# VH-VL binders against Small ribosomal subunit protein uS3 (rps3): the designs that were tried, part 25

Target 1, 230 residues: Small ribosomal subunit protein uS3 (rps3), of Nanoarchaeum equitans (q74mz4)
Amino acid sequence: MASKVIRKFIQNAKLTVFSQEFIRLYLRGANVSKVIIRQTPIVNRVIIYSARPKMISEERKAHLAKLLELKFGLEKPVIEVLPIENPNLDAHVIAERLAMGIERNIRAYRRLAQRYLETIMNAGAIGAEIVIAGRLSGQRGKTWRFKAGNLRKTGTIGQFELDRAFNIAYLKPGVAGIHVTILKPDAEIPDIIEFKSPEEISIEEIEKIDKEIAEKMKKYLETYLLAKQM
Below, E stands for the ipSAE of ESMFold2; O stands for the ipSAE of OpenDDE; V2 stands for 0.75 times the mean of E and O plus 0.25 times the DockQ between their complexes.

## First folded at step 13 (VH-VL; framework fv_tezepelumab)

Design x3 (from w2 with heavy chain V104I; at its last look DockQ between E and O 0.77; V2 from the best seeds 0.70)
Fold by OpenDDE, look of step 13:
Structure x3 (fold): chain C 230 residues (1-230), chain A 122 residues (1-122), chain B 108 residues (1-108)
Amino acid sequence: as target 1 above (230 residues)
Amino acid sequence: QMQLVESGGGVVQPGRSLRLSCAASGFTFSKYGMHWVRQAPGKGLEWVAVIWYDGEEKYYADSVKGRFTITRDNSKNTLNLQMNSLRAEDTAVYYCARGPLYDILHGYFDIWGQGTMVTVSS
Amino acid sequence: SYVLTQPPSVSVAPGQTARITCGGNNIGDEDVHWYQQKPGQAPVLVVYDDYDRPSWIPERFSGSNSGNTATLTISRGEAGDEADYYCQVWDSGSAHYVFGGGTKLTVL
């Protein structure tokens, strides 16, 4: 029974990750920030947070629903689109905007990166980083790194505290990868990273994390605890 | 207006030390990598050192590694260059220069000071 | 170490177009920047990222970069353009900023 639950959890996790990425790709240009998939026995809900919700028409929703069913086995999903509070502090939104900007003018990659970092910082971010990797100039792929504010090294800041996003600019000479990392002003940066066993993790601590991640963690912990009792 | 003003240059004997300073104004100093570039009399430009916007990373030309130290104080909008074990070949006008906004790798120098002359002679 | 090669001097008549070259191994893959330095003055950035200009630099100044050669082009040369010009790149291999040897432009 434990094995079945674990498998289901893994399957659901995979489904969530892949479907989220698919949705972002499908809705490229709509500045999708967050995608939440809630599966219940009654209805499958897909909640899409977007900086441009009007770009997601009913027709696009309907088509997306069909694709999700076909590709991921999500039965008759109901798609809801909600606005986001602060697009300028959203790594996915910024990454997409930057990617699209570079596609329009490949030579403007530096100016665009600088501008968006300014935007992020002006929005109150503690720190931000933009990495562009690809063939923007010349024949060789290069990496450009732009950084602002205070970003603790990735080893010290939990994955959950940094808003990270990846996007691809499709260019005539090739493709460029765009990585955006934002440390938001409300991020709680622990002074000490303690590795806690699952048994040591309190629900209260989980609730301080992103709701989506928190839910996943709760499910994981629940599964883990059930498995231990068996 | 954006401005960089170098100071601290002078005449010193070989083996001695000198500290250069650069005062920045007219822009948010803490957002930019800062550089020292030097030019020997009648010669071309030579990059000396860079310090990132947060002061955490520094790079030096091989010719000055181990002898020169670049530092900055963002609260005072100041860039410094501690030059130890000076040699005759260190004789040059030393320029303070600003790197691109937020760029910590590929860069140019868009703002320059007027430079300060350092002469190392016996 | 990455080496940038410039001609020591270039001459142009007033009103004519001056071209200053900067040679480097696969320099076309690098972002090239150009500086103007007049006698007794600090360098001034005139072209960056191969072809971009600061807003205060006249449109007469342009840049190109391909293969093993970057070129600074100064159209409608004026007496005031007489200066030393330097190309520059970032060498990621050695972690050095590298300048060319400089080119003296004379407007005759």
Scores: ipSAE 0.790, ipTM 0.898, lowest interface PAE 0.6, mean pLDDT 89
Fold by ESMFold2, look of step 13:
Order: sequence, then C-alpha cells, then structure tokens
Structure x3 (fold): chain C 230 residues (1-230), chain A 122 residues (1-122), chain B 108 residues (1-108)
Amino acid sequence: as target 1 above (230 residues)
Amino acid sequence: QMQLVESGGGVVQPGRSLRLSCAASGFTFSKYGMHWVRQAPGKGLEWVAVIWYDGEEKYYADSVKGRFTITRDNSKNTLNLQMNSLRAEDTAVYYCARGPLYDILHGYFDIWGQGTMVTVSS
Amino acid sequence: SYVLTQPPSVSVAPGQTARITCGGNNIGDEDVHWYQQKPGQAPVLVVYDDYDRPSWIPERFSGSNSGNTATLTISRGEAGDEADYYCQVWDSGSAHYVFGGGTKLTVL
C-alpha cells in the first residue's frame, strides 16, 4: 500500500517539474518566476507568476493549455497569470533577464552581471551571487563569479529565504549557464503550496523515513538535472 | 572624487617589520576586492596580494607568501599590509589598488593610490 | 608560472599609430588589461577585458587579443602618450595577478 503512494508521489512530482520547465521555456521573455500546478477536485489550475503578465496573451494561454493537456495529460487546465511582488528579488526573473541580455550582447556580460547585482541588493537582498559559466570570450570554457553582501548568514526560522535559479544563454559559439542565488528575508507563506526546487531535496532526510522512497527521489533528481541541460 | 591614500612607508633594516595602511574614500569600499602592487625603483609593476570584499579570502605572490599579511577593515574603509622579515628586495613603492565592482576573480585595477615608499637597507 | 612578454621600447612619430604587444602562451583565452604610467605617477587603467575602455579614456586607445598576442593600439600618437605601458592578467593556475615587463613608448 505504501508502494502505491510512493509511485504516485514520484510520478506526480516528476511530471510537475517537467511541466514547470516547459512552461518557462514556452513563455520565455515574460519573466516567469513560480509556476504552481494545483489539482483540485473540479479543475487543474496552472498558476503562473510573471513580472510581465501582459505579455502572456489569452491566445498564448489557450495554446499553452492545449499543449499541457496533450503533452503532460493535464485535463482542460485553467491558466491563471498573476503579478509578482518584487521582480528584482526573484532569482528566476534575474536569471532570464541576464541570459537574454547576454544573447543580445555577449561582450556586456560583466556590465550586466554587475548591474543586476546592484538591482538585487537595492531591492533589499542580504546577499547575492551570479555565476556565468561557458565560452564567452575564447575557445576555453571559463567561470565568472560576481558576489555581493553576505550569503553565509544564518537566521532564525522564517527570517531568511534562499532563492536559486538557473538559465541558459544561447550563443553562436555555444551556450553559457547562468546561476543566480539571492538571500532575502523570508516572505509570507500563501495558501498556495510552493514546490521546492529539485536540487534542494534532502535525500538524507527522506532516508530516515523510508529508504525505498529516497532511492526513487534520487533517480528523479538525476532525471530532472539531465533534462535541464537540454 | 574616488581616492586611495597609502601611508606607513619608511626606511627599515633587513629582518624588521612595517605596516602599511590605505585609506579609501569616494566609493563604497565594501563592494570591492582590494590589492597591493609594488614597484622597485626603476623597475616594473609586481602584484603583491589581494583580499576579497568581505575579507574572507586572500592570495599572495610567492615572493611574499608567509611574510606579508593583507587585511581590511570595512568599518574604517582601510586596507592594511603587515610586512614581516623584510629584505632588500622588498624595497619598492607600494600601491593600493581597487578591483572591479562585485567581481571576486579576473580582476583589473581601476583606481590606484599615489604609493608609499619602503626602503630596506642597513 | 605564467609569463607576459613585452618589448622594452616602442617609438612612433607624432600623429602616427603605436602598437604595443603583450605575448603569452594562449593569452587569447585570458582577459587582458592595460595600464599607462607616466614618470613619477601611479598607473592608470586604459584598457580592460581586452578591448573595453574606462569612460574617461579617449577612443584612440584600443585593444585586441587573439592567439598568443594581445595588442594595445594608440592612434594619432601625441607627446602626452609618452609613458610606460603594462599588460596584466589573472592566472588561475597559480592564483596570481601577472604583469608584463613594461614597454616605454616614445613619440618623436
């Protein structure tokens, strides 16, 4: 009986993560932050938080809904788009903006990283880091690190929030990976349950409860990381 | 008006110590990595040491490793260099230099002080 | 350790273009920075990241970097350009910042 629960949980989590990444790729440029897929008894709700909600037209919502039904089996999903409170403290928004900025002018990567760090810190972050990795200025892959504030600060429960995102700049010579990490004061928790990033799943905590579940979650994380590279 | 001002240079005998200071003004000191660069009379530039914006990481040239210690005090906007076991070869003008905003590696030096002279002789 | 090689001197006629080279093994894969130092003065950054200029440096200073050679180019050379010029990189292998030996530019 526990095996059935484990299989359903793992399949739903895997499908949810792939659906979220698909939605971010489909809506690239609309500054999508959180994507929440909520299955209720009557409707499958897809809640998309965006810094530019007007860029997500009703036609694009309708097409996306159809794709989610056909590709991911979400029956007649309802697409809802909401604004985000502080786009300049959102790692997903910053990572996308930086990736697209580098695509337009590869020589500006340092200036853009510095500018976005300033924007993050002015918006109230405790600390932030931007890492750019790839071939931007030669044949050899290199890593650039830009850092502001204090990312090693520990806090009381509910006082601090660590926000991480990854995005890809698609360039003629290849690709550059962009990692954004923002440490900010904890936000109010809404009635909508927010899903953790797969990279943040603690396999060791789950092993304390059930070893079979931990092994399946480990394979899930490996699959997610591989798919993200595509 | 961004400015770096070095102090603490002088004439000392070999084997003795000196402490150099660099006072920063006109910019947010705690956003930048800071460096010491030296120049022997009539010679070229030689990098000496770097310290990260938060003081947590430091790197030294091989010629000074184990003898020199770089430190910073972000509350006072100061950079320091403790120089121990001084040798004649350490005779140089010592410059304080600023690295790029937020960049903790791959640095260039965009602001320089006027330098302070250190002479090590008997 | 990584070595940057510069010619000891370069001469140019007034109004003509000066080129100062910085040689290094695979330097085209590095971010190269250039400094001007006039007698009795501190160095001044003139080019960074191979080809970018600080906003206060005139456009007649430019840079390039490929293969084993980085080059600082000063068009329309003036007497005021007479100085020592240094190239510099960060060498990740040694965790060192490395300067070239310097090039004395004369305008005659």
Scores: ipSAE 0.569, ipTM 0.812, lowest interface PAE 1.5, mean pLDDT 83
ESMFold2 (binder alone), look of step 13: mean pLDDT 93; pTM 0.951

Design x4 (from w2 with light chain Y51W; at its last look DockQ between E and O 0.48; V2 from the best seeds 0.63)
Fold by ESMFold2, look of step 13:
Structure x4 (fold): chain C 230 residues (1-230), chain A 122 residues (1-122), chain B 108 residues (1-108)
Amino acid sequence: as target 1 above (230 residues)
Amino acid sequence: QMQLVESGGGVVQPGRSLRLSCAASGFTFSKYGMHWVRQAPGKGLEWVAVIWYDGEEKYYADSVKGRFTITRDNSKNTLNLQMNSLRAEDTAVYYCARGPLYDVLHGYFDIWGQGTMVTVSS
Amino acid sequence: SYVLTQPPSVSVAPGQTARITCGGNNIGDEDVHWYQQKPGQAPVLVVYDDWDRPSWIPERFSGSNSGNTATLTISRGEAGDEADYYCQVWDSGSAHYVFGGGTKLTVL
């Protein structure tokens, strides 16, 4: 019984991934980032984030909805297109732009990678990496790697967002794979010493960093609790 | 004006050590991989070592591996080469050279220093 | 290890086109770079990625790369082009940057 349920979940996950990839391919050129598919027995909501939402007309939405129903069995699809906040920090957008740029001029791969890395870093990324793998010239596939900034996590838990994407440049000799990795701030970095409530402070976690600070915080907490009894 | 200026060359005996420095100016040093290339008197160019833009990866020619160490200090815009266990065949002009923007391995050397002479003789 | 072979010398008359070759096993699969070095001076990049030029290098310098031979072409040769010329690749197999032996170009 358990094996049948697990098989159903695995097949459902594969169908979702295939549907998302189909949508990105169908809408190639519209700079699609995230595709969220919420499947329900009544309606299937398809949320498409794009850097060029106006390029996804109502006619294209209707045609895409028909294709999703016919080819993927996604019944009653409702397609909603939303803009993205910062396309120059979106790995999917950058990977698509780079792939299409290389398709237009295979010899420009180095200059395009350098230009997009500069664009990413100017948009506020902490670090970025572009890897191009495949046959751009000659008979042998090769790997090119371009890096900027620092891709290692810095700071405290949950302060950074790692965005990764893959795209394909379709070239006459074959294909080239493009991997884009962008490390960007996820939220404002809070001051570690500023807390909303003293009871939420973990002395043990502070002690791992600095024992003198932990002792001072312990005394502060004791004073705070005593004052609340007033 | 973009420039690379080497220093620290001189005459040393075999088995001794020497440290070369390269000062960079006029460009953002931390965006570029950096190299050492040498040229023995009357001979051609020979690549010696590379260091990534952030200092995390290094590669050496087989002739110097284990004896030379390439380092960089991005806060001071300097590239260094520590040369230990020097041999007569290490006698050469040593150039520092800049790699392509953001490209960590697969490129060319677009800016070169004037070179500093290292002579290893008894 | 990967070896790049250049002729030791090439001569050209003023105003004529010089060709300097760089031979290597399947060098057409590599990105080939070219440097000019005048006596007593540091090398200068003249062609990279087979045929691209730095912005400060005139269009008289061009390159090609196919099969087992890369070629540096200098149109309308001048006395100022007299120099040693080196080709260079990155060899991923050895993790080495490799230079050719050099070619001395003489203009008459």
Scores: ipSAE 0.613, ipTM 0.838, lowest interface PAE 1.6, mean pLDDT 84
Fold by OpenDDE, look of step 13:
Structure x4 (fold): chain C 230 residues (1-230), chain A 122 residues (1-122), chain B 108 residues (1-108)
Amino acid sequence: as target 1 above (230 residues)
Amino acid sequence: QMQLVESGGGVVQPGRSLRLSCAASGFTFSKYGMHWVRQAPGKGLEWVAVIWYDGEEKYYADSVKGRFTITRDNSKNTLNLQMNSLRAEDTAVYYCARGPLYDVLHGYFDIWGQGTMVTVSS
Amino acid sequence: SYVLTQPPSVSVAPGQTARITCGGNNIGDEDVHWYQQKPGQAPVLVVYDDWDRPSWIPERFSGSNSGNTATLTISRGEAGDEADYYCQVWDSGSAHYVFGGGTKLTVL
């Protein structure tokens, strides 16, 4: 029985991560920062944090809800959109803006990366990194790495203390991957596990989760079990 | 305007030491990797050394490894090159050059100083 | 060590297009940068990242990079374009910045 519950939990966790990524993709252009999916026996809630909440119309919400139900089995999800406080310190927002900027002008990839690093640093970040990989100059795929400030993992700065995001620029000759890392001045461990790419999500990765995340997952499981008993 | 100004060049005997300095102005110095590039009389350009924006990483040309030391003081907007055990083949105009903003791969050099002449002769 | 090969000299008539080549093994996989150096002056970046230009560089200067050859193209050549031109790459294998031998451009 315990094994079945664990499997279900893992499955739900995986679905949650995939659904989060799906939502980001679906709402591309709305500068989605965070997606929280709360599943309760009473209602499924999807909370979306966005730098451009006005771009997410009621119609888009309704359509998204249907898609989430069809693709991920979220029964009649209620979608809420909330603004974010500081878009310039949000890796997802920056990654998306950068990706879209490169799509508009592929030749501006360096200037854009530099500009966004400036933006991040001016917003008070301790450090930031942008990695672009793709066919932006020349005939073959290349990688560019930009770094500002201090990203050194001092002792307790775990993987989760860094704000990380991945986005893809869709270009005529192909695709470019964009990875943004930000060390915020008040770096906190996020309550929600976000993966960089849906394609990179594996059960094995879930098993390698940081102890803190594992604890959160346990709490979630406990809550779920309690709710089920009610 | 963005400017780099080299100083410290001169005539020295083989085996001696010389310290070059580069003063930066017109931009945020601490955001850029900095380089030394040299040019022997009538010859082409040769990269000498690079130092990261934070001073933590340094790389040298094989021809100067173990003899030259690149340093920077971001508080003073200054780049330095300590040259020890100088050889005749080190005779060149030495340029200070700025790398791309935030680029850790240091692809190109977009700002150059006027250069300072170093002559190593017996 | 990674080697960049340039012709020692190129001549062009005023108003004509000059092409300066930079050869290297799979240079197309590298970002190539170009510098102009006039006598007694420091080098000036004219093309970077294969084809991009600083804003103060005229549009007459362009670059391309493919296969084993990068090319700097100077359209509508002017007397003021007479200079030495150097190509440059970062070689990650050896951790060296590498310059070509330089090309003297003469505008006749």
Scores: ipSAE 0.746, ipTM 0.879, lowest interface PAE 0.7, mean pLDDT 88
ESMFold2 (binder alone), look of step 13: mean pLDDT 93; pTM 0.953

Design x5 (from w2 with light chain G93S; at its last look DockQ between E and O 0.81; V2 from the best seeds 0.70)
Fold by OpenDDE, look of step 13:
Structure x5 (fold): chain C 230 residues (1-230), chain A 122 residues (1-122), chain B 108 residues (1-108)
Amino acid sequence: as target 1 above (230 residues)
Amino acid sequence: QMQLVESGGGVVQPGRSLRLSCAASGFTFSKYGMHWVRQAPGKGLEWVAVIWYDGEEKYYADSVKGRFTITRDNSKNTLNLQMNSLRAEDTAVYYCARGPLYDVLHGYFDIWGQGTMVTVSS
Amino acid sequence: SYVLTQPPSVSVAPGQTARITCGGNNIGDEDVHWYQQKPGQAPVLVVYDDYDRPSWIPERFSGSNSGNTATLTISRGEAGDEADYYCQVWDSSSAHYVFGGGTKLTVL
């Protein structure tokens, strides 16, 4: 019985991670921030938070529902779309906007990165980072790093409080990866500031911190580990 | 308007020390990496050092490593260059220059000061 | 160390197009920036990221970069364009900002 519960948990976790990414890809352009999947015996609900909810039509919802059922085994999911409060502090939204901006004008990668960092910082972020890696100029892939504010004090454990997102710009000469990291103003810094990788974090250590932070860390760690195994 | 103003240049003997300063105005200083670039009389431009926007990281040209120290005070909008163990080959006009917005390592210099002359001679 | 090679001098007649080259091994893979320096003055950025131009720089100034050669092009050359021009890159291998040797542009 324990094994069945664990399997179900793992399955649900996998579903959450992969379906979230799938939904973001499918709804590219709609600036999807967060996806919540709630499975109950009565109904499966998919809640999508978007900066552009009007771009997600009923037709697209219906089609997405079918795809989720087909690809992930989510039976007859009900898709709900909700707006987000502050798109300028959302790493997924920024990453997507940046990716799409670069696709429209590859030469504007620097200006766009700068502009979006300004946007993030003006929105009240403690710090932010944008990393662009790919073939934007020349024949060889390069990496550009842009940073603002303060990100260092959070350490590796601080990753739990960081809003992080990855997106891909599809360009004629190839692809560019875009990584956005935002430390939001309301971010809680864990009491334990150690440079540990997620794999090095013990449950016992997590339990020694604030309950809210511990819950977030546990959730993140579980998701991270599951994603890594897939 | 955006401006950088260098100061502290002068004539010094070999082995001595000199401290250069650069005052920034007209922009948010703490958002930019800052550089020192020098130019010997009648010669080309040579990059000297860079300091990150938050002062956490510094890089130096090999020619000045171990002798020069770059620092900044974001509260005072000031960039500094401590030059120790000066040599004749350090004789140059030293420019303060601003890097690209939020760019930590890569890029160009879009704002320059007028420069300050440093002469190292016996 | 990464080396950028520029011709020592370039001459152009007024109204004609000047081209200043910057050579480097696979420089086309690097972002090249250009600076103008008039006598007794500090350098001024005229082209960045191969081809972009600051808003205060005239459209007569343009840049290109491919293969082993970056080029600064100054169309409709004016007497006021007479200056030294330097190309510059970031060398990630050595962690150095590298300048070319400079090119003296004469408008005759």
Scores: ipSAE 0.788, ipTM 0.895, lowest interface PAE 0.6, mean pLDDT 89
Fold by ESMFold2, look of step 13:
Structure x5 (fold): chain C 230 residues (1-230), chain A 122 residues (1-122), chain B 108 residues (1-108)
Amino acid sequence: as target 1 above (230 residues)
Amino acid sequence: QMQLVESGGGVVQPGRSLRLSCAASGFTFSKYGMHWVRQAPGKGLEWVAVIWYDGEEKYYADSVKGRFTITRDNSKNTLNLQMNSLRAEDTAVYYCARGPLYDVLHGYFDIWGQGTMVTVSS
Amino acid sequence: SYVLTQPPSVSVAPGQTARITCGGNNIGDEDVHWYQQKPGQAPVLVVYDDYDRPSWIPERFSGSNSGNTATLTISRGEAGDEADYYCQVWDSSSAHYVFGGGTKLTVL
C-alpha cells in the first residue's frame, strides 16, 4: 500500500512537470517563468508568471484551460497571469530569449550567450551557466558551455536558489537545446498541491486539438532525453 | 588599454625549474579563461595549458603534463606557469593569451602578450 | 590528438587574393580561428568562429569552413600581409587546443 501511494505521488509529480512544460511551450514568446498548479476543493488554479503578461490574451487562456482539462485531467482550471519581479534573473525567461535570439541569427549564438550571462550576473546572480547543445549548422552535434561566477557555492539552505531551465531553438538543420542555470541568493518556496493524473496522456491526443503544439512537445521530449543522456 | 605582460623567462639548465608570470590590465581578468602558448625558435605555435576563469579546471598539452602547473590569482590579475624538470625541448618564447569571455570549453585567443623567452641548455 | 594540416608557404602578387588552407577530418564541424604573426611579434587574431573578424581587422580578411577544409582569404594582398598564419581549433575529445603548422605568406 505504501509502495502504491508513493508510486502514485511520483506519477502525479511527473504529470505536473509535463503540464508546466506544455504551458511554457504553448505560451512561447510570452516569457513564462514559474507555473504553479494548485488544486483546492473549490478551484483548480494555474498561476502563470510572465515577463510579458499582456501577450497572454483571454482567448489564449481559454484555449489553454480547455487543453489542460481535456488532456491533463485538470478539472475546470482557472488561469491567472502575474508579472515577474526580475526577468533578467529568471532561468526560464533567459532560456527562451536565448533560444529565440539564436533562431533569428544562428551565427550570434556565442555573443548572445555571453550577453545573457552578463545580464544575469548584473542582475545579482552568484553564478550562472549556459549550455547550448545540438546542431546549429554542421552535421555533428556540438556542445558550448559558458560560465560566470560561482555555481559550486551552496551556502545555507534557504539562502540560495538554484534556478534551472531548458528551452529549444528550432533551426532549419535541426534543433539546439539550451540549458540555463542560475544560482541566486533569494529563496521563494511556493505553495504546491498534488495534481491528479488522468488515465492516459498522449501526444496523439494533443495533436487532435493543436498539431503545432504536439509536434513541439514531441521535439522537446526527444531533445531533452538526448541532452540528458549525454 | 587591454594588455598582457609576461615575465620570468631566462636561461636555465636541464632539470631545473622556472616560474613565469603574466600581468593583466585593462579588462576584468576574472571573467576569462587564460592560456599559455609557446613557440620554439623557428617553429610554429604550440598550446601549453589553460586555466578556467575561476581556477577550478586546468588542462595541459601532453608534452608538459605532470611537469608544468598553471595557476592564477584573480585578486592580483596574474597568471602563472610553474615549469619543473625543464628539458631542452621546452626552449621557446612563452605567450600569455586570453580566451573568450565566459567560454570554458573552446574558443580563440584574442589578446596576446609579447612573450618571454625560456632557454634550456647546458 | 587532432591534426591540422597547412601548406608550408603561399605566394601572391601584390593586389591579388591569397588563400591559406587548413585541413582536418570533419573540420567543418569545428569552429576555426586564424592568427597572423609577423617576425619578432606576438600572434594577432584575424578571424574567429570560421567567419568573424575582430573589429580592428580589415574586411579584406575573411574565412570559410566546410567539409575537411577551412580557408583564410586575404583580398588585395599587401606587403604588410607578409607573415606566418596559423589555424586553430578546440579538440573536445582530448580537451586540447590545436594549432596548424603554420603557412608563410610572401607578397612579391
Scores: ipSAE 0.679, ipTM 0.869, lowest interface PAE 1.0, mean pLDDT 84
ESMFold2 (binder alone), look of step 13: mean pLDDT 93; pTM 0.953
ESMFold2, look of step 14: ipSAE 0.610; ipTM 0.835
ESMFold2 (binder alone), look of step 14: mean pLDDT 93; pTM 0.953
OpenDDE, look of step 14: ipSAE 0.709; ipTM 0.863

